# Designs tried in a protein design chat: VH-VL binders against Glycolipid transfer protein 1 (GLTP1). Part 9

Target 1, 202 residues: Glycolipid transfer protein 1 (GLTP1), of Arabidopsis thaliana (Mouse-ear cress) (o22797)
Amino acid sequence: MEGTVFTPCLEGMKHVKSDQGEMLTKPFLELCKTILPVIDKFGAAMTLVKSDIGGNITRLEKNYLSDPDKFKYLYTFVQVEIESKIAKGSSSCTNGLLWLTRAMDFLVELFRNLVAHQDWSMPQACADSYQKTLKKWHGWLASSTFSMALKLAPDRKKFMDVISGSGNIQADMERFCAEFGPFLHDNHKFLASVGMDDMKAS
Key: E = the ipSAE of ESMFold2; O = the ipSAE of OpenDDE; V2 = 0.75 times the mean of E and O plus 0.25 times the DockQ between their complexes.

## First folded at step 5 (VH-VL; framework fv_dusigitumab)

Design p1 (at its last look DockQ between E and O 0.06; V2 from the best seeds 0.00; counts 0 for: pae O 6.2 > 2, placed apart)
Fold by OpenDDE, look of step 5:
Structure p1 (fold): chain C 202 residues (1-202), chain A 124 residues (1-124), chain B 111 residues (1-111)
Amino acid sequence: as target 1 above (202 residues)
Amino acid sequence: QVQLVQSGAEVKKPGASVKVSCKASGYTFTDYDINWVRQATGQGLEWMGWMNPNSGNTGYAQKFQGRVTMTRNTSISTAYMELSSLRSEDTAVYYCARGPYYDIWTGYYGMDVWGQGTTVTVSS
Amino acid sequence: QSVLTQPPSVSAAPGQKVTISCSGSSSNIGDNYVSWYQQLPGTAPKLLIYDNNKRPSGIPDRFSGSKSGTSATLGITGLQTGDEADYYCGTWDTSLSAGYVFGGGTKLTVL
C-alpha cells in the first residue's frame, strides 16, 4: 500500500470540525472507522476493542441517519438524550460516544507508548495503555478478559513491519497521537461538563 | 436554601380539573427538570411525568397521557401540573421533585429536592 | 403492579444491618442508574442514593447502594430507630418512553 495504515486517518482528521470549531458527527464517525484496519493488524488481541469501537460507531450512525440535519453535530446526541432522560442508559448514544472515546483513548495511548518507548514490548505497551485508560472504567471481569486478550498481541517488530507500508510509520504514529488526542479531549471535556464522563461499565 | 413549595390542598368533584403549583427557590429554576409524583393513601409512589423549565418540553407517563399537562412560568420560578377528568382514584398526595437537567459537579439523575406535597381529594 | 419489585417489609434490631432488594428488567435497572428514596412517616420522600451507589451530601455512609444485572440493593448498617421508614427504588425505563418507575416500597421496622 502507498503510505501507511494511518494515511486514511490522517486525512480524515482534517474534516472533523466545522468552520466554527464544532465536532461534526459524520466526519468524526468516518474518522473512527479508519482505525479499524489498523486494529485488524493486532489480530486476536484487539478483537474486543474492534467490536466495541465498531458497535458504538454503528449505534451512533444509526441514530444519525434517522435525522442527519438534527444530529449534524456530535454533541447533539448527548444534549437530546439528557433532556429525554436516556443519556445514562447502556444503549444510549451518549454511552456510545463515551465508550468510543475511551476506546480511542486506549489506542492513542498505545501508539504513543510505541513511539515514546522503543524498548518496550508490545504486551508492555498494551498493558500500560490499558492501565492508563480503559481499565479504571471496567469491572473485574471485563478487565480480566481484556487483559488476557492483550497478551495475544503480536511481536512488536513484526507488527511494525506489517503496518509500515511504503511510508514512515513512526512519523505517522506520532502525528496520529498529536492530532487525534485533541478530539478526544474535546469529547471528554464536553461529556464531563454535563456529568456524563464518569460512567462505568454496567 | 434549595426548596420547592407547593400550593395548598384541593377538593374536587369527579370530572373536574385540578392545577397544582410548585414554586422553586434557592437555585436557577431553568437548570433543573421538575418531576411530578403522586401517592395515594397507604400506597406507593407513582411517577406522572417530567417538565424541563428551560425548553418547556415534557414527558408524561402513559397512564396520564391526554389528561395531564405540565407547564411553567419561568418569571416566577413556578411549575404547574394540571390533571383533568378527575376520578376518585386520583385522590392522593401530589409531589413535585427536582430532577437535574445536568449537574456539572455531581451528575445527579435522581430526584434530589421534593416539595412538601399537595393533597388532592376527589369526592362526589 | 409496580414495575420494580421490592419486599413489602423488612425488620431488624438497632445496630444491625439490613438489605432491601429491588428487582427489575433489562429496560429499566439493567440499562439505567438506580436511585433510592427514604420516606419517613408523614413526610415527603428524600433522595438517599443516586446513580446506583452514590450518596447525596448529608447522607451518612452507613447507607449504601449496589446494582448487579437487573437488580439493585440498598444496604443500611448500624440501624437506628430513626431509620424506620418506607424505602423506594426508582429508575428510568426505556421501554416506557423514557418514563420513571418506582418499586412498590419496603417498610423498614426497627425492632
Scores: ipSAE 0.021, ipTM 0.595, lowest interface PAE 6.2, mean pLDDT 91
Fold by ESMFold2, look of step 5:
Structure p1 (fold): chain C 202 residues (1-202), chain A 124 residues (1-124), chain B 111 residues (1-111)
Amino acid sequence: as target 1 above (202 residues)
Amino acid sequence: QVQLVQSGAEVKKPGASVKVSCKASGYTFTDYDINWVRQATGQGLEWMGWMNPNSGNTGYAQKFQGRVTMTRNTSISTAYMELSSLRSEDTAVYYCARGPYYDIWTGYYGMDVWGQGTTVTVSS
Amino acid sequence: QSVLTQPPSVSAAPGQKVTISCSGSSSNIGDNYVSWYQQLPGTAPKLLIYDNNKRPSGIPDRFSGSKSGTSATLGITGLQTGDEADYYCGTWDTSLSAGYVFGGGTKLTVL
């Protein structure tokens, strides 16, 4: 393959915001989809993370496609649901965006760990990332399940060999974190401004 | 004890409309989408659309755009599907089905509970 | 126009194994969870497999699912005469108005 496993998502990042800086629904969701093949390389360890990401992408995308003109901008989902007093419902697009953003926080922190800590094993990198991002939002059952799944993480050297292809994997991973992180920060900043950034798993 | 119970069979003339109801019980109605799926005799399953009972948002299959309306009444946990301008090709069994379930880590993204079906016959 | 392609029929003897394929694209099977539905004659469909490979409560472990790329597979081992049914794959598809799509169905005959 030309490039690395990150090449499609780095291309997708160019399209996420309008000229005016607004987060665009369709490009953002397409970007998120390009991260799924990267998650696949972790195998069984990330089955739950992939399921969660995929499900939240689907939730947002089917609602986007129900009225693409209305939902052109990502945060419109949240604004409409707050006005209708349904944003906190388990089936809301607000909830979908929040948990999608949180799952991506976990991935960004994981890749930061891999870049910064060449001496860490894959389970160690995953566990540290989980502790810094998702764990505070999970109850004991979800935390226990996730911790056991992370023990299935692949050997780090084999993982790096598989994802590098012909490109510079370290540079791509660094660039992924540097560019995707700010988009996630923007999502959290907006959700916090409307009081929707602190919901926990039901 | 989770169930979806649909209204009874309908016989209609071409050009008429039909409205099928789907009463949910045994779960929180707003936690799941409701889908409508039809099946003509000897044919496969044909998805018609989804409706989110919480928001009222819908998405319709392109084939049914302009002819189908999906609604709900959350106070009685009931979903509705109305199909207008009926033709003989609309003769089918119409099902409601719930899904996906949106709870993280315990959710299901399939259509896990189906109504018993409502036969709609569009006669000569 | 079925977006998901299944074989029209399969057959095998009691006790044997059968597989049913479901071929799609990146906008459906590739990016979304696959479900499988069993429809016994004269009944409503029943969820058999969800989220690619998970079984609902009450579905025996001789039913299994898997996904690779843009294809999904339903496996049935230890075939019983009661397994005679139509089987449908299904998934969400963003290229068809944010809709759900079913395969054309596969009739399983247990000889």
Scores: ipSAE 0.248, ipTM 0.721, lowest interface PAE 5.3, mean pLDDT 88
ESMFold2 (binder alone), look of step 5: mean pLDDT 94; pTM 0.959

Design p2 (at its last look DockQ between E and O 0.07; V2 from the best seeds 0.00; counts 0 for: pae E 6.9 > 2, placed apart)
Fold by ESMFold2, look of step 5:
Structure p2 (fold): chain C 202 residues (1-202), chain A 124 residues (1-124), chain B 111 residues (1-111)
Amino acid sequence: as target 1 above (202 residues)
Amino acid sequence: QVQLVQSGAEVKKPGASVKVSCKASGYTFTDYDINWVRQATGQGLEWMGWMNPNSGNTGYAQKFQGRVTMTRNTSISTAYMELSSLRSEDTAVYYCARGPYYDILTGYYGMDVWGQGTTVTVSS
Amino acid sequence: QSVLTQPPSVSAAPGQKVTISCSGSSSNIGDNYVSWYQQLPGTAPKLLIYDNNKRPSGIPDRFSGSKSGTSATLGITGLQTGDEADYYCGTWDTSLSAGYVFGGGTKLTVL
């Protein structure tokens, strides 16, 4: 592998915003897709996270493709659904964007844990990230299921060897967190400005 | 029990339209897409389009664009598919199906609940 | 027209194993989740496999699914005469006309 497993997503981050600084739907979704190979390296521990991310990407992408000109800008999904009074529905694109952003929060915090705590095991890093990011949005059944799955995380040394390739994995993880985090913050800031950032699964 | 129950068989002339209903029960109708799939005698499954009952948004297969309309009435948990400008080639069994959908606990489903089918016959 | 390619038919004796292939592309099988459907004679299709390799409740474990690259496979072991049916793969396709695609179907005959 040239570079690290993060190399494609670091490249994708360059294209996410328009010249005017607006978040672009297609490039943002393509960026999110570049994280799926990273998730695959966690194996069974991340099956639920991968399904969540993949499902929400699919929801947003199929709606984008129904009218690409209308949905060129990512937040247009939310604005249209608020106007139509359907943004709070469990099948809405607004809900899809919120949960996609939250799942990415989990991953960013996970990689921050791995950078900051070189003595933590992979299950420990995963559990801590889950507790800080996703757990407050989950009910008891989802929380129990995620906690059990995260115990299946691979050995840390083996995982790091697989994702390093020919590049500097520590530097790339740091860049990933530093560059992707602000995009996620922008999503949360927008969602909060329209009262859509605190919805829970039901 | 999760169930989709469709309207009865229809016989139509070429050039007419048909509207098939699909009544959902046993689940929250607005949480899942409804897809429409048809099957001519001795042929495979042909996807026609999806409809999101919460938003009313649709996506149609290119072959049916301009001839199909998918709608719903959320107060009675019922989806509808209307196909216009009927031709003999439209003779088929028409199914509604719930899904595909994502479940946070169990993963990404295909179409997990199907209606019984509605036979539409287009005859000269 | 279907983008997913399946063999039109397969046959085997009771108790044997068969596999049914489904070939697609990166915009469908490659990047999306594969489902398999069983259609018994005279009935509506039934979900058999979802999420590439998972079974809904009530589906026996002699049915299995897998995915590799742009191809998916349905496996059936311990064949029974009641398994005679048409089998379809299906998945989301994210190309220009975003939609669900089915394979052309495979008729399984148990002799």
Scores: ipSAE 0.034, ipTM 0.667, lowest interface PAE 6.9, mean pLDDT 89
Fold by OpenDDE, look of step 5:
Structure p2 (fold): chain C 202 residues (1-202), chain A 124 residues (1-124), chain B 111 residues (1-111)
Amino acid sequence: as target 1 above (202 residues)
Amino acid sequence: QVQLVQSGAEVKKPGASVKVSCKASGYTFTDYDINWVRQATGQGLEWMGWMNPNSGNTGYAQKFQGRVTMTRNTSISTAYMELSSLRSEDTAVYYCARGPYYDILTGYYGMDVWGQGTTVTVSS
Amino acid sequence: QSVLTQPPSVSAAPGQKVTISCSGSSSNIGDNYVSWYQQLPGTAPKLLIYDNNKRPSGIPDRFSGSKSGTSATLGITGLQTGDEADYYCGTWDTSLSAGYVFGGGTKLTVL
């Protein structure tokens, strides 16, 4: 592996915002796609996460492709759906964006934990990350299922060996957290501003 | 005081049109959609459509497509619902209702403010 | 007939608890937030519950809402004479070009 598993992600982050600082739909979705190979390294533990991320990306992409000019900016989905009275629907792009963002919150927090806590096991890092992010939005069934899945996380050392490649994985994880976080913050800020940030799983 | 005040009762002949007004006060008119809901005597609520006062965009129930027109005058914070080709079955109380509403603190997705209703009677 | 199904009537004595059911489908209650409306005799409807289980300001905590799957339930505890009214559930339906749908209404009689 040339570089680390984060190399595509780190490169993708450079193009997410327009010159005016607006979140761009296509670059953001492409960026999120770059995390999927990283998730794969977790194995069965992240199957649900991958499915959620992939599904929500697909949803947003499908709608984007229907009118790329109209949906050039990420938040247009939400605005359009609010006006059309479908934003809070479980199949809405708004919902998709929200849960995509939340899933990424979990991942960012996970890698933040791995960087910050070298003494933590993978299950510990996963559990803590989940507790701080997705768990509060999940029902009991989803939470139980998710928590069970996370117990299948790989050994920390083995995992790190796999994702390190030829690059500096520690540095890349730090950059990932530092640079991706703000995008998610912006998403949450916007969603909150229109009352769409506190929806729970249906 | 947030309120919606509707125009007075109407009596119309079959085939005529009726236009009901709904004046909003106590809040920013363009921040909330206006819904129209009617209720025949002794019957349930029937949703007719929504109108966004800011954009003027509308969505009508299929039943009323081609026969209902929802408009607004933002300068006087007033919404209008016009129903054409009236029939006896259109006799009902017509309500305007604000919603949905959302802000950074709370999000209302129901119709939280209702007009007092306008009785429309269609008779030959 | 109404897209959402409610019992035509319910009744109970003062102080008792009543529940009103609202059944729909995946495209309405399943996917969207449910509201409940109270309509006192001769008056306009009033929003009672929104977003499945939230109460607007001024609505007492005797009123509660819940949603599960494609069904919603309104609960009223400590029933009062003044609660005698018609109650409607409502929600958006994504299969109807984002139209709003109401239940048929439930007449609550306080015995």
Scores: ipSAE 0.027, ipTM 0.610, lowest interface PAE 4.5, mean pLDDT 91
ESMFold2 (binder alone), look of step 5: mean pLDDT 94; pTM 0.962

Design p3 (at its last look DockQ between E and O 0.20; V2 from the best seeds 0.00; counts 0 for: pae E 12.0 > 2, placed apart)
Fold by ESMFold2, look of step 5:
Structure p3 (fold): chain C 202 residues (1-202), chain A 124 residues (1-124), chain B 111 residues (1-111)
Amino acid sequence: as target 1 above (202 residues)
Amino acid sequence: QVQLVQSGAEVKKPGASVKVSCKASGYTFTDYDINWVRQATGQGLEWMGWMNPNSGNTGYAQKFQGRVTMTRNTSISTAYMELSSLRSEDTAVYYCARGPYYDWLTGYYGMDVWGQGTTVTVSS
Amino acid sequence: QSVLTQPPSVSAAPGQKVTISCSGSSSNIGDNYVSWYQQLPGTAPKLLIYDNNKRPSGIPDRFSGSKSGTSATLGITGLQTGDEADYYCGTWDTSLSAGYVFGGGTKLTVL
């Protein structure tokens, strides 16, 4: 594999904002898609996370394709849905963006843990990231399911070897966190400004 | 004084249409949604839909989808509700009601000013 | 059957207190602000409570509202003969058919 598993997403980050700093729908969703192969390297442990991410990408992409000019800017989904009084619905694009952003928070924190705590096992790194990011939004059943899935986590050394390819995995992982984190922060800042950043799972 | 004044009573035959007007005064008409609510004799309130006077956007209750049209003329601060294919079950008092002044943080909240009501009677 | 469930009637003597319940679901009362409306005989409804527990100008503080989970409650203290009316709860419902819903109404009788 040329570079690391992060090479496609680091390239994709160059395109997510317009010259005026606006988050662009299609480039952002394409960037999120580049994370799916990374999640695949966790195997069965991340089946539910991958399904959630994939489902939310599909929801946003379907609605983008219905009118690409209208939805050129990512946050237009939210503004339109607030005007139409459907933004709080469980099937809304607003809900999809919120949960996509939260799932990516989990991944960013996970990779920060792997960089910062080279002595942690994969289950330790995942559990700490989950506690800091997703757990507060999940009820008992989701939290219990995540805890059981951690028993399927891959060996850390084998995981790191698989994702390294021919590149510098430490440097790429640090760049991923440094560049993707701010995009997620921008999403949360916008959602909070319109009162849509506080929904919990069913 | 904020008020909504509706058009007068109507008597219609089954299959006809009725158009009720609702003239707003005492506030900025385009800042608040107009809702339409009906009430048959001895019955509760039944929401029919909302209309945003600024954009002209609407949302209709599923029961009325395809039979109701809500419009406005902003130059005279007047909302309209037209109900087609009338049946005897449509006999009711029809109200227009103002709300919400949309606040990004609170979303939708209550109908704070109501019209006096328009009686529509559907009979042969 | 109304989406929001209210008792069909309540009664009490002048000066006493009553409560009127409104039961719904997560997609309506659970996720959205609740309003209460008073309809005196022969008149249009009047907003009594909005945003779960706030009173519009001119509504005396003996009217109160609260919400817990998927239930809302209207409280009336110091009951007066003039309070004899129908009372409706209302809220937004974000389910598949998204729209505003009212309770079935509660007739308050002051004896």
Scores: ipSAE 0.000, ipTM 0.523, lowest interface PAE 12.0, mean pLDDT 87
Fold by OpenDDE, look of step 5:
Structure p3 (fold): chain C 202 residues (1-202), chain A 124 residues (1-124), chain B 111 residues (1-111)
Amino acid sequence: as target 1 above (202 residues)
Amino acid sequence: QVQLVQSGAEVKKPGASVKVSCKASGYTFTDYDINWVRQATGQGLEWMGWMNPNSGNTGYAQKFQGRVTMTRNTSISTAYMELSSLRSEDTAVYYCARGPYYDWLTGYYGMDVWGQGTTVTVSS
Amino acid sequence: QSVLTQPPSVSAAPGQKVTISCSGSSSNIGDNYVSWYQQLPGTAPKLLIYDNNKRPSGIPDRFSGSKSGTSATLGITGLQTGDEADYYCGTWDTSLSAGYVFGGGTKLTVL
C-alpha cells in the first residue's frame, strides 16, 4: 500500500471540525472507522477493542441517519439524551460516544507508548496503555478478560513491518497521537461538563 | 437554602381540574428539571412526569398522558402541574421534586430536593 | 404492580445491618442508574443514594448502594431508631418513553 495504515486517518482528521470549530458527527465517525484496519493488524489481541469501537460507531451512526440535520454536530446526541433522561443509559448515544472516546484514548496512548518507548515490548506497551485509560472504567471481569486478550499481541518488530507500508510509520504514529488527541480531549471536556464522563461499565 | 414550596391543599369534585404550584428558591430555577410524584394514602410513590424549566419540554407517564400538563413561569421560579378529569383515585399527596442536575463534580441524577407536598382530595 | 420489586418490610435491632433489595429488568435497572429515597413518617421523600452508590451531602456513610445486573441493593449499617421509614428505589425506564419508575417501597422497622 502507498503510505501507511494511518494515511486514511491522517487525512480524515482534517474534516472533523466545522469552520466554527465544532465537532461534526459524520466526519468524526468516519475518522474513527479508519482506525479499524489498524486494529486488525493486532489480530486476536484487539478483538474486544474492535468490537467496542465498531459497535459504538454503529450505534451513533444509526441514530445520525435517523435525522442527519438534527445530529450534524456530535454533541447534540448528548444534549438531546440528557434532556430526555436517557443519557446515562447503557444503550444511549452518550454512552456510545463516551466508550468510543475511551477506546480511542487507549489506542492513542498505545501508539504514543510505541513511539516514546522503543525498548518496550508490545505487551508492555499495551498493558501500560490499558492501565492509563480503559482499565479504571472496567469491572474486574472485563479487566481480566481484556488483559488476557492483550497478551496475544503480536511481536513488535513484526507488527511494525506490517503497518509501515511504503511510508514512515514512526512519523505517522507520532502525528496520529498529536492530532487525534485533541479531539478526544474535546469530547471528554464536553462530556465532563455535563456530568457524563465518569460513567463506568455496567 | 435550596427549597421547593408547594401550594396549599385542594378539594375538588370528580371531573374538575386541579393546578398545583411549586416555587423554587435558593438556586437557579432553569438549571434543574422539575419532577412531579404523587402518593395515595398508605401507598407508594408514583412518578407523573418531568418538566425542563429552561426549554419548557416535558415528559409524562403514559398513565397521565392527556390529563396532565406541566408548565413553568421562569420569572417567578415556579412550576405548575395541572391534572384534569379528576377521579376519586386521584386523591393523593402530590410532590414536586428537583432533578436531575448534571455536574462533573457532583453529578446528581436523582431527585435531590422535594416540596412539602400538596394534598388533593377528590370527592363528590 | 410497581415496575420495580421491593420487599414490603424489613426489620432489625439497633446497631444491626439491614439490606433492602430492588429488582427490575434490563430496560430500567439494567440500563440506568438507581436512586434510593427515604421517607420518614408524615414527611416528603429524601434522596438517600443516587447513581447506584453515591451519597448526597449530609447522608452518612452507613448508607450504601450497589447494583448488579437488573437488581439493586440498599445497605444500612449501625441501624438507628431514626432510620425507621419507608425506602423506595427508583430509576429511569427506557421502555416507558424514558419515564421514571419507583419500587413498591419497603417499610423498615427498628425493633
Scores: ipSAE 0.029, ipTM 0.605, lowest interface PAE 5.2, mean pLDDT 91
ESMFold2 (binder alone), look of step 5: mean pLDDT 94; pTM 0.957

Design p4 (at its last look DockQ between E and O 0.06; V2 from the best seeds 0.00; counts 0 for: pae E 11.5 > 2, placed apart)
Fold by OpenDDE, look of step 5:
Structure p4 (fold): chain C 202 residues (1-202), chain A 124 residues (1-124), chain B 111 residues (1-111)
Amino acid sequence: as target 1 above (202 residues)
Amino acid sequence: QVQLVQSGAEVKKPGASVKVSCKASGYTFTDYDINWVRQATGQGLEWMGWMNPNSGNTGYAQKFQGRVTMTRNTSISTAYMELSSLRSEDTAVYYCARDSSDYVWGSYYYMDVWGQGTTVTVSS
Amino acid sequence: QSVLTQPPSVSAAPGQKVTISCSGSSSNIGDNYVSWYQQLPGTAPKLLIYDNNKRPSGIPDRFSGSKSGTSATLGITGLQTGDEADYYCGTWDTSLSAGYVFGGGTKLTVL
């Protein structure tokens, strides 16, 4: 592999915002897609997380493609649905964006942990990341299911060997965390501003 | 029990339109997208498009764009698929199917509940 | 002509194992999860496998799914006469325009 598994992601971050600083739907979704191959390297342990990310990308993408001009900007999904009083619906793009963001929060935190704590095992890093992000929004069933999945977490060293490629994986992970985090922060800030950031799984 | 019940068989002339209904029960109609899939006799499944019952938003397969319209009546939990400018090659069984994708765990697109199918025959 | 490629037919004797392949590309199977549908003669399709390898309630563990790269596989062990049906793989495709795509279908005959 030329570079690391993060190379596509790092390159994609440059085009997520418009010249005016607004989050663009298509570039953001494409950016999120680049993380899916990375998730695959975790194996069965991250299948649920991949489903969250990939599925919600699909949800937003299919709606985007129904009217690309209308949904050029990411937050238009939420604004339109709020206006129509359907933002809290289970099939809403608002929920899609929220849970996509939350799933990405988990990943960013996971790689942050892997970078910051070289002595942590993979399960430790995953558990801590989950605790700090998704867990508080999940019910007991979702949490239990994730806990079971974590038992299948790969060995840290083996995992790092797989994702390193020919580049500097440590540097790329650090950069990923530093540059992707702000996008997620912006999403949360917006969602919070319209009262949609506190929804829990039902 | 979750189920989709479709309208009865239709016989149409070329150039006419057909509107098939799909009534949902056993779940909240507005929480799941509805897909339409058809199958010509002896042929495979062909995806036509999706409709979100809550927003009314739709996405159609390229092949059917301009000729298919997917709508819904939420008050009676019913989805509709109208196909216009019918041709003989439109003769098929048409299915509605629920998308069970969720925003929490297991969110990829798949169809877990299917209607019984509606036979549409186009003949001169 | 289908976006996803399946063998037209497979056959085996009762009790044996069969596999049905589904071949796609990066924009569909590569980037998305695969579902499998069973269609008994004269009936509507039924969800058999979702998210590559998950079974809905009521589907026996004789049925299994897997995915690798741009290909998916349906496995059926302990083949029964009642398994004689058409099987379709499907997934979301993100190339050019978003849409769901099916394989051409595989007719399973129980000998």
Scores: ipSAE 0.808, ipTM 0.912, lowest interface PAE 0.7, mean pLDDT 95
Fold by ESMFold2, look of step 5:
Structure p4 (fold): chain C 202 residues (1-202), chain A 124 residues (1-124), chain B 111 residues (1-111)
Amino acid sequence: as target 1 above (202 residues)
Amino acid sequence: QVQLVQSGAEVKKPGASVKVSCKASGYTFTDYDINWVRQATGQGLEWMGWMNPNSGNTGYAQKFQGRVTMTRNTSISTAYMELSSLRSEDTAVYYCARDSSDYVWGSYYYMDVWGQGTTVTVSS
Amino acid sequence: QSVLTQPPSVSAAPGQKVTISCSGSSSNIGDNYVSWYQQLPGTAPKLLIYDNNKRPSGIPDRFSGSKSGTSATLGITGLQTGDEADYYCGTWDTSLSAGYVFGGGTKLTVL
């Protein structure tokens, strides 16, 4: 592949915000889709993370396509659902955005671990990221399921070889964390401003 | 002190309309939704709908759709509920209640301050 | 028929404890926070519990709430004669016709 596995998503990040700084629905969802191939390189270890991300992208995309002009801006989903008093529902777009953002937090922290801790194994990097990001939102059964999935994590050196392609994987991974992290922070800041950032799984 | 003060008791004939007022004080009226809830004598609470005083948006319970209108006048911090085509079954105490919008305390969707109630009697 | 099911009445002696149940479904109690309201005879309802288990300022810690799955429970310890009232659970229902729902109410008598 030309570049690294991150090359498409680094390009996609340039288009996510309007000139006025508003998060744009379609470009944001297209960016999230470019991250799915990165998750695929983990194999079976990330099946539940990929399924969660894919399902929440699909939910938001279906609702976007129902009225693209109305939902041009990402946070409009949340504003509409709050005013209709359906935002806290398990099938809401608000809930979909929250869990999509949280799953991406996990990935950003994972890649930060790989950059910062050259001597960590893949299971160590994944477990540390999970503890810092998703674990507090999961119940005992979900966290036990994640711990079991870590046994399928790829060898770190082999994984790094696969995602490097012909590009500079260290630089791309650092850039991914530096650029995608702020978008996730913006999502959390907005969700917190309307009281939707602290919902837990059962 | 945060309070909701409602208009006085009404006696109406079947087929008429009633409009109950609810005046808010002690807080920023446009920051919190107003719910309307009724209770027939010896019976439970029945939710009628909500109104956002900032936007004027409403959501009505299906049972009352087409008969109820919820409005406000923000200059005097007052919410209104109008129920038309009254029947004897509409005899009840009608309450306004402030819905939470303060996410510092964790949630949306509960009624933290209630009016004193307005008795509406529909009698032939 | 009420969407949320409560026992119609409960009773206990002063100083004892009672629990009041509230049963619903995934679209209401399952997905949403539960509140409890106390209505003393001849008065407007008053919020007792919000967010499943939190008390507003001024509500004694004798009142507690919990939620598990599609059921919620109000607990009252150290019963006093002043606790005689009707108690209602309430929550948002996110089904196709979204709206707020109350339980049918539970009359507490202190004997």
Scores: ipSAE 0.006, ipTM 0.512, lowest interface PAE 11.5, mean pLDDT 87
ESMFold2 (binder alone), look of step 5: mean pLDDT 92; pTM 0.945

